# Ledger of designs, part 33: VHH binders against Uncharacterized protein MJ1408

Target 1, 350 residues: Uncharacterized protein MJ1408, of Methanocaldococcus jannaschii (q58803)
Amino acid sequence: MSREANPFKKMPTILMPDELMAKALRRGEKVANEMRQKELPWLLKARFVEEHKVRTIASVVADNLQKVIDKTPPVRKLPKFYQEMVEVLVGIDDFKKSMGAFKWASELVRKLGNEYARKIRKARTPQQAGKLRKEFVGRVKSILEQIHPEMAFVAVAREKLKDLPTFKDLPTVVIAGYPNVGKSTLLKKLTGADVEINSYPFTTKGINVGYIGEIQMVDTPGLLDRPLYERNDIELQAILALNYLANLILFIIDASEFCGYTIEEQINLLKEIKDLFKAPIVVAINKIDLVDEERVKEIEEKLKEVGIEEILKISADKDIGLDELKERLKKIAIKEFLKDKDAENKELEC
Key: E = the ipSAE of ESMFold2; O = the ipSAE of ESMFold2 at other seeds; V2 = 0.75 times the mean of E and O plus 0.25 times the DockQ between their complexes.

## First folded at step 15 (VHH; framework vhh_6qgx_2)

Design g6 (from n4 with Y112W; at its last look DockQ between E and O 0.85; V2 from the best seeds 0.71)
Fold by ESMFold2, look of step 15:
Structure g6 (fold): chain B 350 residues (1-350), chain A 126 residues (1-126)
Amino acid sequence: as target 1 above (350 residues)
Amino acid sequence: QVQLVESGGGLVQAGGSLRLSCAASGFTLSRYEMAWFRRAPGKEREFVAAISWESGDTFYTDSVKGRFTISRDHAKNTVSLQMNSLRPEDTAVYYCAAEIGWTPDEYLHTSWYDYWGQGTRVTVSA
């Protein structure tokens, strides 16, 4: 399986108006110095030098702006996960408007460059040619300042978006549960040593990605491990973006309560996850080696009361029940992944 | 006055190591891409490695991956190239270059960089 890179990693640095203008002027002067070496009559040399300075400045500015557009993926063509993250982190409408401003400015600077180059060709004195070039530079500075808010917006957007995680297009299981219920131990046992840590908005711990064959396993420390009442609307929207990835939720319960949360607290979190995600839920009752059978049955009864039908009993530390869990996760995740792909294909065919 | 000055070149046996340094002065480097290029005798300058000053992101040409490491030192205002497992084919004058910003594909080309050092010679004997 090839791995799709974060589509925003290819965005160039967004230069601010003074930075871009300074670069353009530096390159314009370099070209002017080279053109001064030509053997031409006095007036023709002045025209030639100033014309090439204008054309170079126009090209540097316009090409820089256009390259931002060319290397930024159109939001509407992205997978839904990335579309949702753009909306949450920056706003799709403002992002589109800003790209339009870059295009407008790039095209206008090119047009002005051509117009002033033609005027310079007709200059009657070197002083007139120089004045026209100064006017052109003033017009370009004004255009860049006019789009300065959009340039700043895109610069901030680039910083927010370039660190988004890369996910493979595979059947995906998202792991949830309170801290210390055994999520990380279980992930390592199920997937082996190749767990990756990736950044994700609103968590400093990142997210852990591992694989069982072709099944993508995602552990979400700091995201699906505490009650939703602690989160603002933006944070909640970032959590909800996981709906576009998750084919199955694996919720881990610590039967022993040594994690520091009661079974009732853990089930309340489970209910919140169940209400937010469309994917089916498998619950694994972990640490069964630390409690008696009566307690495990009590937990099972509570889980059935809240509508959970897929329940596994495990001990990640003792390697109990893990083979059965792997097979169950694989079958459900693949089934749900294929259903999502079939539904997507039917929509596209209409 | 903006300047890039390379140092650390010299003669070394194949399989050996050298560390090149590039000292920058007159720059506010926070938004700059810094790069190493090299010119073997009779050839054009070719891209070797680059680092984004602010982020620390690095890029390498295939022939040096795993052998060369580019790094930056904010306190000293320098960029370094640690060259290990040197081969006779690495013999060249090595140049430090800088340009504001990063643009995919363009950072590989000498024409994209306006600022250049004078170069430091590296000779790798068989």
Scores: ipSAE 0.665, ipTM 0.890, lowest interface PAE 0.9, mean pLDDT 88
Fold by ESMFold2 at other seeds, look of step 15:
Structure g6 (fold): chain B 350 residues (1-350), chain A 126 residues (1-126)
Amino acid sequence: as target 1 above (350 residues)
Amino acid sequence: QVQLVESGGGLVQAGGSLRLSCAASGFTLSRYEMAWFRRAPGKEREFVAAISWESGDTFYTDSVKGRFTISRDHAKNTVSLQMNSLRPEDTAVYYCAAEIGWTPDEYLHTSWYDYWGQGTRVTVSA
């Protein structure tokens, strides 16, 4: 499996109309100055200078707009996770319409550049050539102002999308559970020093990404660590986008309740997550070193009552049960990942 | 008018440090990419480091990562390059450059930048 970057990190800065015109005019004047050094008759030189200025301005503008299109992934061809994030943060239809405006403007500017270059070659005086170039520049400015709203929209969209986390196309386990149940300690123990913090919408803590060989582990502080009633519809939609990422949910229970939440509260959160996600759930009962064996058995029976069949008993701090947990996570995550890949391939072939 | 002026070059022994500075005048730098390039004797200019003026996002060529730090100072309108653990292969004329916006891959190339300083010489002796 190859490493994949956030598909929006390659989006260039979106220049506003005045910025793009200023850049184009700078480069047009630079080319004009180079052409003025040619040893040509006065009228032929004027036509040559103005023609090259027009062609340069047209190319700078049209190429800049086209690069935005070329460097922006087509949303419908992205992994479903990123498609959902575009819808949540920006709106797919508006994003597509704005890219259409860039394409329309790029093609029109290029067409006008060719048209005015041909007219300039026929100019009878240097003043006529200059007037045609000024007219061309005015039309380009008008086109850019016409698409200014779409340029502004894409600029905002870029800022929202470029910081989305990058995920590898690997079997993925998403970790859930209340704060202080031992999620970060467990993640470190399972993955070692490769945990990285990444931005994610609607949490200031970001998300933690680590790896067990080819298994991608994702911890979601601020997302899957508190009840759903605290979330608005947009936040919930961003959380549900994790369905397209997660092949397995690892839910952590703190048997000791030292995290500050009762077992009942922890199981209620588990039920909410179970209802939200399509992926199977493995529950790890953590901190078993701090409670009696009878208490752990009691918790295990409550979990079975709510439909959890994959239950492991661990202590992250004392390295108890971690090897078995790793092997169980790998087995299930790989199985679900391959099942999802097979379903996706059949969908595409139809 | 628009001007970029480098300073801080000099002679230093291998393992030493220098801090280059680039003062910008005559234009507003918001939304600009600022960069350092270098030209070793007999070679073409090559990319060293860049910083986005507003965001502070930084980019480095592989050979200088961990040794060089690019930074900006909004109040002084200055970009700096702190060069630590210098090696003889870092010997070059260092140039400051600027261009509006950021475009992936293109920001690595001299042709993408319209504004340039005259350069400051850095010599690292064995």
Scores: ipSAE 0.669, ipTM 0.892, lowest interface PAE 0.9, mean pLDDT 88
ESMFold2 (binder alone), look of step 15: mean pLDDT 80; pTM 0.821

## First folded at step 16 (VHH; framework vhh_6qgx_2)

Design j1 (from n4 with S52D; at its last look DockQ between E and O 0.85; V2 from the best seeds 0.73)
Fold by ESMFold2, look of step 16:
Structure j1 (fold): chain B 350 residues (1-350), chain A 126 residues (1-126)
Amino acid sequence: as target 1 above (350 residues)
Amino acid sequence: QVQLVESGGGLVQAGGSLRLSCAASGFTLSRYEMAWFRRAPGKEREFVAAIDWESGDTFYTDSVKGRFTISRDHAKNTVSLQMNSLRPEDTAVYYCAAEIGWTPDEYLHTSYYDYWGQGTRVTVSA
């Protein structure tokens, strides 16, 4: 069995009030049919049948609601990346409120089940026992309708959260830069294998994950490959959640401009990412085989003016500079990862 | 009347293949977990495979992974089990089961499912 799944993949299906009630009634009737096989006097059999029907209905409903709680990770205990994703996609306060509603309803249904079962034991007629069971069922239906908005909310939340990516707890490099600057080629060259595609909110392309030994490399098509000012606030918050994942940003510049973006446009994107991300940035000037040294030096000087100190010159296609890049990425990512783990441990000690 | 009907069982030599089908009538399968269980002679029913109708997510017991494939057909309202590389230990009566919703770990148990077919016999000769 894999334990690498996104923490929300194990959330059960959220049944709506009519679905849960129908399931409970179906199972209640099955138990009732079994109890009718007992050889008992008429009134005692009626009491016995209705009591067991009530207890079964109560258990089915209450257990279903409780299982949603039990199989849903508490948001407060999640890694911060997932906490931020819950806030962005659904809202932490509403999510916690909805879990509280499930708990309240589960406990109330159990309490009513016990109460009505005891009343049914004292029924004077089979008709009174049946009336009590019908009353109980009506009360359960009402409770479920009362929490229907919270049930619907959790169902939508489940759909949004179960598609979140799963990341290993490893030093992580996030790759940024315009389309066609060589990000995917570089990722493949550095990792030496095909990458894994993972879903991420607000992009249909997914994210590409690969590994250099113990270093997790993440390419973010549709996220960090165009101006961030084009994003609404919710999308931007989802992008900024990468701050909790990234130990290092690798920004790729296409020296040749064959990607379709000028060096100035590429540096403007770099500036936006630099302003919004806390991780250190390494810039790789790619495609140096397609331009002369004067051009590369010009780009390097512009990068220094922006405040970039870690600059490497590469060609992913021609395997130029990749060994040096790989070693530099590992060194910085591991250093930042260990620094973050030390800070995390101090936070958890309280 | 709600009903699940299995078909496709039979006698096959070891290494052969069979395709089981389960047709549902009297209800729609949206939001249902569909499963195959099997019962070898003298044993209790055991989990083989499941598919969540809505999402298409599949689950398999270890002994059949890579050999069996569960699939759904929305138009026919059916679930199928393609069984390849059959072994004598696969000999059993195969049952189709259904229940609304998916719950982790519980979907592996017969008690999770209220709806069952009558079963179809699969015999794998050595």
Scores: ipSAE 0.698, ipTM 0.905, lowest interface PAE 0.8, mean pLDDT 88
Fold by ESMFold2 at other seeds, look of step 16:
Structure j1 (fold): chain B 350 residues (1-350), chain A 126 residues (1-126)
Amino acid sequence: as target 1 above (350 residues)
Amino acid sequence: QVQLVESGGGLVQAGGSLRLSCAASGFTLSRYEMAWFRRAPGKEREFVAAIDWESGDTFYTDSVKGRFTISRDHAKNTVSLQMNSLRPEDTAVYYCAAEIGWTPDEYLHTSYYDYWGQGTRVTVSA
């Protein structure tokens, strides 16, 4: 759905001081050439040319800086997922400070443009008009160099933020479990289509997004697939941002252990995720076609011991239990999504 | 000084294909937005497609999505427009344009771009 697009994809390119100044000077000279065609007395033409050059340069610079501000939403008005990601990747306070520098510079350049245009209208010679325009250009260059660190900071921030995933405002299931437990196969079978791969911080594999009707399914390779205590605080904060997205966690266990992890290891990971996330957890015991019923029952009892009540038994490869899983995921995810929407509405009514 | 030179225009039957090329010289293209515009007889220039040189991100007007593909070639310093499933309504002079940086919504307008080619004519017969 288009309404939930990544708000940072609309940030314009952040030009550095020399780039912006060069563009402004080029546009100023274009206007100057147009003004030189007018039939005016020599001094009046010089004033007119230089005045319009100054006004154009001021507008190009100030408008460029202001457009960055206008096309960047205030972070505090964003959905909480994006607020958390901005803090993790960039730092909200530094981002706000840099936007303030853009605003300051934009306003100052406009002010100077008006002041120098007035001075040029009173110039007594073409040489004086040209000198005033050169002074103005020097002042603009100085202002841009003064905010160069903030321009560079915002350019880096843009690169980090533009690739954040775009999520629809839909009931959302986040899939977790060790590598090779069958997560990707299951996602493909449940959604019936190829999944979209999206960037996400601290994983080179990105995240996979698919849909079951109006249910958004998110697979998290590289994020929820190893012990969380090994991660630094920044990485953990990025993982915790998923709490603002997930209505339901689907944890996949490989009953056969062919994934390379023991049932004990898989359950230990499950316990870590259970402690980390607020959303309900459904566990799917996968690859039941490769083990006997006694083993599956044994796993089920271990899961109940750690507090898991929603347990399904499946084989993604053999299409066993998938229709029941699909219907269960829909029911719980929609319920939790609507509950969150009701809580949000009651909070806003205060 | 930037020079943009288009090539590849011509006459083609409806349903056919053409590939336009735009050679850029006299500047480093990094950080530039490159675009194709077209002017149909009796109309104003209109946006067709754009590509951000550095990222490769592409944008298309709705009427050409799925039929036209814009691409870049770093080695040749060129931008191309592959036009498939051509229609008589695609008849126009096609122009290559360039400007430093990308600004949303504004990149769709001719006034955004300071650098322009001379144009190449595409005629699609019924």
Scores: ipSAE 0.677, ipTM 0.898, lowest interface PAE 0.9, mean pLDDT 88
ESMFold2 (binder alone), look of step 16: mean pLDDT 82; pTM 0.842

Design j2 (from n4 with S52N; at its last look DockQ between E and O 0.83; V2 from the best seeds 0.73)
Fold by ESMFold2 at other seeds, look of step 16:
Structure j2 (fold): chain B 350 residues (1-350), chain A 126 residues (1-126)
Amino acid sequence: as target 1 above (350 residues)
Amino acid sequence: QVQLVESGGGLVQAGGSLRLSCAASGFTLSRYEMAWFRRAPGKEREFVAAINWESGDTFYTDSVKGRFTISRDHAKNTVSLQMNSLRPEDTAVYYCAAEIGWTPDEYLHTSYYDYWGQGTRVTVSA
């Protein structure tokens, strides 16, 4: 069960120039109406009304732009999984440049608000005060139109990024293997009823997240369940981002081949996953209840030829071998998680 | 003229159900956060539920979670609040509110919203 939000879910709606200006003008007029109630000489009241209208419009616009910055974590401070996703989906440099445009516009609008408020305090007539406020509004509109492309870019980026899955900072096992080898059944058996379905780029099935105590289990339907040669470069980068998540890969083989793939095809996929990921791999030979012992032995020997040392024999449907698998996954995932934490600490000290 | 008009209020027995509706006129809701607030006698308006029109994401105050459901209807330009398992403490005037965009944490406050309905009274008798 994941209770943490991805860092992009807190991004506010990105308003377009006309939307933000309209909101600011509504709030400016509300303040103007409140100021008109003051008992002041006619010229001083006109100055006061227009000054507060300008200050309110400036604050609404500048605060809105600043909130986007404040609610968007700096990319360089994100966990590396999310950094890679930003690069793949939107481009880190363009995203950072667009945040800079928001900051520039926010600061400039505040500066202009202060400047025009001071000019309005010196206005000689109500007409002069109104003209200055209109000039200010025109300049704010121009600034917002100047950053319109960056506002649109961030709006698109927000939509792409806010639905990324949420992962806890825990020892993590990523499950791989062809469709119908028993991955989902095994995940449910190992974790119980707390499996969650989350979105992930380039798969309509999403990903399944569950837990064995403090071990995070991730099943990736549509990602690690078919040959990588079928993927374009963008899809492959999204798959590679899982390297920043996985402490251990659990690869599932269907001993019976009823999944529709031969053992050779399944081992070829395993070899691609092995080459792609840095994490150690445990192979579970599933559905052993449907084949004889000699077939399981043959599969085990082929796995050893590929370089797989951690092999377990299970049947998810019949609850065979699951306790041993669970304990082995915990041991290896925790060990690798702690090793990665030690490496991170050494990098921070440099 | 932009208007929000609530309907569906009334008197119900504890444990009963009521469905409130809020019709928007004068603008399209596509970019708006829509919310229900309520004001019990002697209290300030407090947040009940919100829905983002664009995403469909919903948020509820703890005291109504599991009992109330907020929903949107694209064809009618309306937002609704289905209120089940009503309790006497749910007695209040219920207000529909709207504002362009969603901002985390701020959407829970009355000051976030520029557009308000006149309110519809809900009375839950013991």
Scores: ipSAE 0.708, ipTM 0.910, lowest interface PAE 0.8, mean pLDDT 88
Fold by ESMFold2, look of step 16:
Structure j2 (fold): chain B 350 residues (1-350), chain A 126 residues (1-126)
Amino acid sequence: as target 1 above (350 residues)
Amino acid sequence: QVQLVESGGGLVQAGGSLRLSCAASGFTLSRYEMAWFRRAPGKEREFVAAINWESGDTFYTDSVKGRFTISRDHAKNTVSLQMNSLRPEDTAVYYCAAEIGWTPDEYLHTSYYDYWGQGTRVTVSA
């Protein structure tokens, strides 16, 4: 699996004004020292040294700022999941404004570098050349301090965004249900491999990602495993971003109630998730080996009353019903994934 | 004054191990990328491994993955390179390097780094 899918992992370190200026001055002095070794008449040498110092400082500063822009994806071209996460974590408008500040500063520093280099070529004394270079450095420092708030903002944004989960552009199933209903066991059995743990806002346990062939399976411990009234508005917005990822929700019910929650409590959570997500829901009644058939039928009837049309009966522990579940998940997830692709194409035609 | 000093080089038989150390002085390293490069006889310096001081993220050239481990020690202000399963092809002068910030793809190149140690010689005999 590629570790390059999260576009924000390629963002460079965001240097603060003092850091960037110090780097630029250090490299400018190295170039100046190299130029001082040349055998040139005194005024020509002074012009040559100071001109190359200015051009180097300008290039280091402007290139650094431009690389941040170049390595940061335009938010509007990202998959909608990432667009929503940028809004939740940092704010799209502020992020875009800050990128504009980097571009403005980079272009201005290049312009000033060229202007001061031309002035230095016309200097009549070494002292005049040195004064012009010092003036240029002062102007660059001022520009960097002017955008310092935007630099700090982007640095914070980078830290938040680089930890976002990496998802492939594949049919995606999101797993939900109370703790201990068998979600992790089921995921492991369906995927046959260790899952990747990825950070996600408002949970310390992260999210688990695994695969069934070309189907991406996502388990969300700490997100879709407790009542939503316990979430503030920002947390709920982060949960709702999963709408842009999920082609199908797989909700797991523990028929035995050994998970510590009654069937009524589990169905109440299902109702909350059904109200929040646009994707269709498949319910798997798990642990059927621990209850009688009549109990399973009662649960199935309650699920139909809630509006659930796709119900599977399984035991993850005993490997009952898993092949049928796997086939059904693939069919529905692929169908919904292709439907979403068609909708995206029609939006482009508007 | 900012300074990098390598140590731990020497002669070792193929299959053996060495641990290189790079002591940094005059640095506030929290924002720095630290790297090891090496120069084999008659060759140019080449990238071996890097570590981001703050995050602990590590990078390795393919020929040393699984054999070399780069690590940092905040208390000692040092970067180390544990070299296991050494081969004659690993014979080189090893250099410690540092530069503020990390930039993808550029951190692999000698031109990215302004701070360099004097090097420590590693010889792996057949």
Scores: ipSAE 0.696, ipTM 0.905, lowest interface PAE 0.8, mean pLDDT 87
ESMFold2 (binder alone), look of step 16: mean pLDDT 82; pTM 0.845
ESMFold2, look of step 17: ipSAE 0.684; ipTM 0.894
ESMFold2 (binder alone), look of step 17: mean pLDDT 82; pTM 0.847
ESMFold2 at other seeds, look of step 17: ipSAE 0.708; ipTM 0.908

Design j3 (from n4 with S55E; at its last look DockQ between E and O 0.83; V2 from the best seeds 0.67)
Fold by ESMFold2 at other seeds, look of step 16:
Structure j3 (fold): chain B 350 residues (1-350), chain A 126 residues (1-126)
Amino acid sequence: as target 1 above (350 residues)
Amino acid sequence: QVQLVESGGGLVQAGGSLRLSCAASGFTLSRYEMAWFRRAPGKEREFVAAISWEEGDTFYTDSVKGRFTISRDHAKNTVSLQMNSLRPEDTAVYYCAAEIGWTPDEYLHTSYYDYWGQGTRVTVSA
């Protein structure tokens, strides 16, 4: 296993045209001042100073643009979860077009820098050398303004994507169920006290990531804990991205109904999640210590009627059934993870 | 015009503490990476600590980790370096540096920064 980072956290700050131009001019003038200290004939000094200024400005601008490209992996080479997040939050095609604009501008600025440096070496007067440098600067400004929309787009994209959660490439269980059914208590007891809190689109609570050995557990407060009809299309797309992470869904039912939702309401949410996700579902009937065995049996029968075959009976508070739950989650999640890895390898062979 | 002004240097006994401050004027620090570098006698400037203004992430060279703390003050537009458990080898001129934007792996080098203070001398006596 590896410690994986959000690939977008490595993106450098995206400078706007005036910021990048100002930086380039500062460095150009710095090198020009150094060159003016040289003992050279009047015309040769003017050529030398202006040539080095042009080459420095071109390098600062072109290198800055190229570094954005170099530090941003191509979207299609990212794990599918991140590919889907780019599509949902910013749009893959527009992102690719903007990276192309950065590359075009970087290459053009280098080309112009070389062209104007050659012209300056042949200048007949200091005034001609200075005029050529001013023309070069004007053309760089124009190029940056031409790609200003793409620079702004990438800056916005960076802000949206840099805080996406980091997920390990491990067998993954996504936890679902209404609020107050015991999800957070169960997660803490299964994984221990060290749960990572990560941001995720459309929830201010973020998502909770914990581990049972090499099993990644993901709790999604605010995402899979209310009816899906309440969500707009963009929110649903963000939820659907979890299909690329989830090897198994663990749905928690509160047998006592103290959570504030009837068993029928809880089963209706389960049906919605079952329709939305491709991963198999395990249902844990929680809080069995608060109800009679007959009630638990009734709930189990209702679950079987809707097509749920993997059902466990637990009490997170009383530590009932948790070892069995861990074993079942681990077994199924690893099996599904390996099956998905085999399918991924066969897809690449084609 | 952008200006960085350091303060807080001086003479201190080994094991003592000093707090350096760097006040910035002429720009908003929200788009800048701020750093402290130092130059010991006969040596080149070396990285000490950096802070990303907006995110608050901090970075330290190994020899000062656990002893020095870099921090920011949004209200005063300043960056500070709290230096505890000072050693004679910490003797140096300390420089505040700034540059617009952040680039990973490059902010540790002096060539990354265009803006520098004049330096403040820290002397740690045995």
Scores: ipSAE 0.547, ipTM 0.832, lowest interface PAE 1.4, mean pLDDT 86
Fold by ESMFold2, look of step 16:
Order: sequence, then C-alpha cells, then structure tokens
Structure j3 (fold): chain B 350 residues (1-350), chain A 126 residues (1-126)
Amino acid sequence: as target 1 above (350 residues)
Amino acid sequence: QVQLVESGGGLVQAGGSLRLSCAASGFTLSRYEMAWFRRAPGKEREFVAAISWEEGDTFYTDSVKGRFTISRDHAKNTVSLQMNSLRPEDTAVYYCAAEIGWTPDEYLHTSYYDYWGQGTRVTVSA
C-alpha cells in the first residue's frame, strides 16, 4: 500500500511582509527596466513604466497570498486525525481566521493595483506618475503589516504541521506500556524491518511505524508510556487524537519488573489507557523467560480482574509466543478496521 | 550585489562523474530555494535539481534521480551537484539559480528564479 502524503507538506513558504514586498519590488523594477527601453515620448514612457510596475507589484503580492490559500487544505475536509492535530497544535478557528486575512489582503491589493494603474494612465507629468506608484507601494506595505500577525501565525502553523506523520489507511495497532518493557524490540521482531521514526507532538522521541503485511504497527514512546495525571490538557488532547488511528491497542507488561515499574503500576497505566481508548486491548505479558510460571499466572489473573480478555505470554528477546501474537493482532485489527469502515459509511449517509 | 558563480564543468567520458559547484555572494540564503537547470544543444533550459537552503529538502527531475545529488555547504555558502553515471544526453550548459521561498510545482520553472549564474559547460563523450 502506498503512503499518503501529509497534506500540509504542500504549503508554500510563508513570506513575511518585508520579504514579499522586496520580491514584488524586484520584479516590478525588472519590468520597469524593460519598459524604459521603449522609444516613447517622455510622458507616455513614464505612464507606461509606472503602470506596468504597479500591475506587476500587485500581481506578485496578491498571487503569493492566494497561493498560500490554494495550497492549504481546508481543515473541515481533512481526515479527523489531522483535524484534531490542527486544533491541538494551532487552533482551527485561528487558522481559518488567518486564511481569511490572506484572502482579504490579496483581494484588496488587486483592487488597489487596478485603481492606481488607471490613475497613472491619466498622470499629467512623470512626477505625478511616480508619486502615484509610490503611494500604491505604501498602501501595499500597510496592508501587509496589518496582516503580519496572521502571516506569522500561518508560518508557525506550517512548521508545526508539515512534519506530522503520514499514516496509511490500514488496520492499525497502537503499542502502549511503560518505558523499557520491550516495545521497540517487539515491534522490530513482529515487523522484521527497520521501523520508521516520525515526529509527533509532545514527544521528542518521535513515533515508530512498522508493518506486518497490511497491518500498520505504531509505537508511541513518550505518549502512552506514563500516567495521565502527569499530562496537561493539551497533551491529553494530542493523545486522544490517536483514537482516530487505533483499531487495536497492544499493551506490553514487563513480568520481570526490570523496567522499573511494579506490576501494580503497569496495570494502573493499562486501566488509564483502557478508559481513554474505544479500541479493544490485547495485553502481552513480556519477558516471561525471566520469571517463573506462577508469577505469570498471577499477572494474568490480575489482568482478568480489570476486564482484559485477550492475554498473550511472550518473550521478545527469546522469540517466544511471537507467531501467535502476530496472528492474534492481525485478526482483531482487521475485524475492528472493517467495523470502523462500516461506521464511517453510516456517518456519511447521515 | 547578488551573484552566483558556477564552476566544475568540463569534458568527461560516458559513465564518468563530475562535481559542479555554485558559489553565492551578496545573499542571506536562509529562506532561499537553490536550483540547477541545464540547456542542452538546441533546447531550452530544463530543471535538474533543487534544494531548500535551510531545510535541506531536495528535488530531482526523473532522468537524473539516483545519479545526481544536490547538496549545500553553509560554511562555504555553496551548492553542489554531484553527477555520477553520466550519459551523452547529460551534455549541456548547467546553470545555478536562486529565489526566496518555495512554492510547489512553480520551483520547477525558470520563471520562478530571478537570480542566475553564467553557466558552466558539461560535455559527456561516448
């Protein structure tokens, strides 16, 4: 399956007012120089030069602003995961307001360009034509400075959004559990290939994406690996966006407690994740090679007490139980993926 | 004065390699797109490769991907084009170009760029 491109990667560079004005003036002067070479009477030449300069400056500025609008996906039409990321990272209403400012400025600059071009055609002296062009440039500078906050906002938004990961529309398993329980080792063993590391909000570690055939496996270090009470509201919203990806949660428990967390602490984290996600949960009890059978049974019984029905016993390091886990993950993830597709179709009909 | 100067052109046998360099002066490049174009005998300039100066994103025309590598050197203020597995159809004058900002699809066109070097000739013999 092909990877879908992040729709925000198509956003052009957002030029600030002085940058855009400088580009426009440079292109306006290029056109002016070409026009000065015409053999025309001095007044007609002045009108011709200044008119074309104004029209060029207006077009460069207005087209640049419009291209940002045209190349930015409308937020309401994005997949829900991306809509939630826009809300968390920048704010949907502020983003839409800023696009409105770009549109307003683009339209006003075009209007002024046409108005000043007409005035210049009627200039009685070369000095009057030049004065009109200078007034036009001053008006454009003022308009760009008026929307400078929105330009800066969109520039920051572009940087935050363009590196968001691309996820395939496939059955997806999200891996959770405390640090050092063996998540990364397990992911590599299950997928058989190097995982891709991608940026994700509120984790400097990024996320790891791998595949078992048509099953997308996602490990989220820094996101689903510590208690929720340690998270602020914004971080929690970013974590909740994963509901739009996950068809199944795979929670890893370290039976040996060498990860540094007791079984009680690990189960408390599991309960928090169970409450956050609508997807079913499979628990893998990892590192069973380091504990005796009675310990594993004790952990299994504690998991059943909290409502976990799908429990696998594994050792990622020793390649124990991985084939059964892989097949179980595929079966459940595909089932839930197809169920979610049916629900989406009913939503579309409504 | 903004200036781009290419170097490194010459004659090379098919299958060989050549490294072109473009030195920039009079620029603050942090937000610039830098590109290589080429003009083969009897043809117009065509896009070869581009790199966003600060971000490092690279783009290549299909006929050179896997054979050519564009790179930048912040300390020297230069852009380079490493050309491997050269073919006679790569024979052209190669031009360095620059423009502020990146716009999808438009960066492929000569009209996108206002700053150009004088060109350096590359000849690939059979």
Scores: ipSAE 0.678, ipTM 0.894, lowest interface PAE 0.8, mean pLDDT 88
ESMFold2 (binder alone), look of step 16: mean pLDDT 81; pTM 0.835

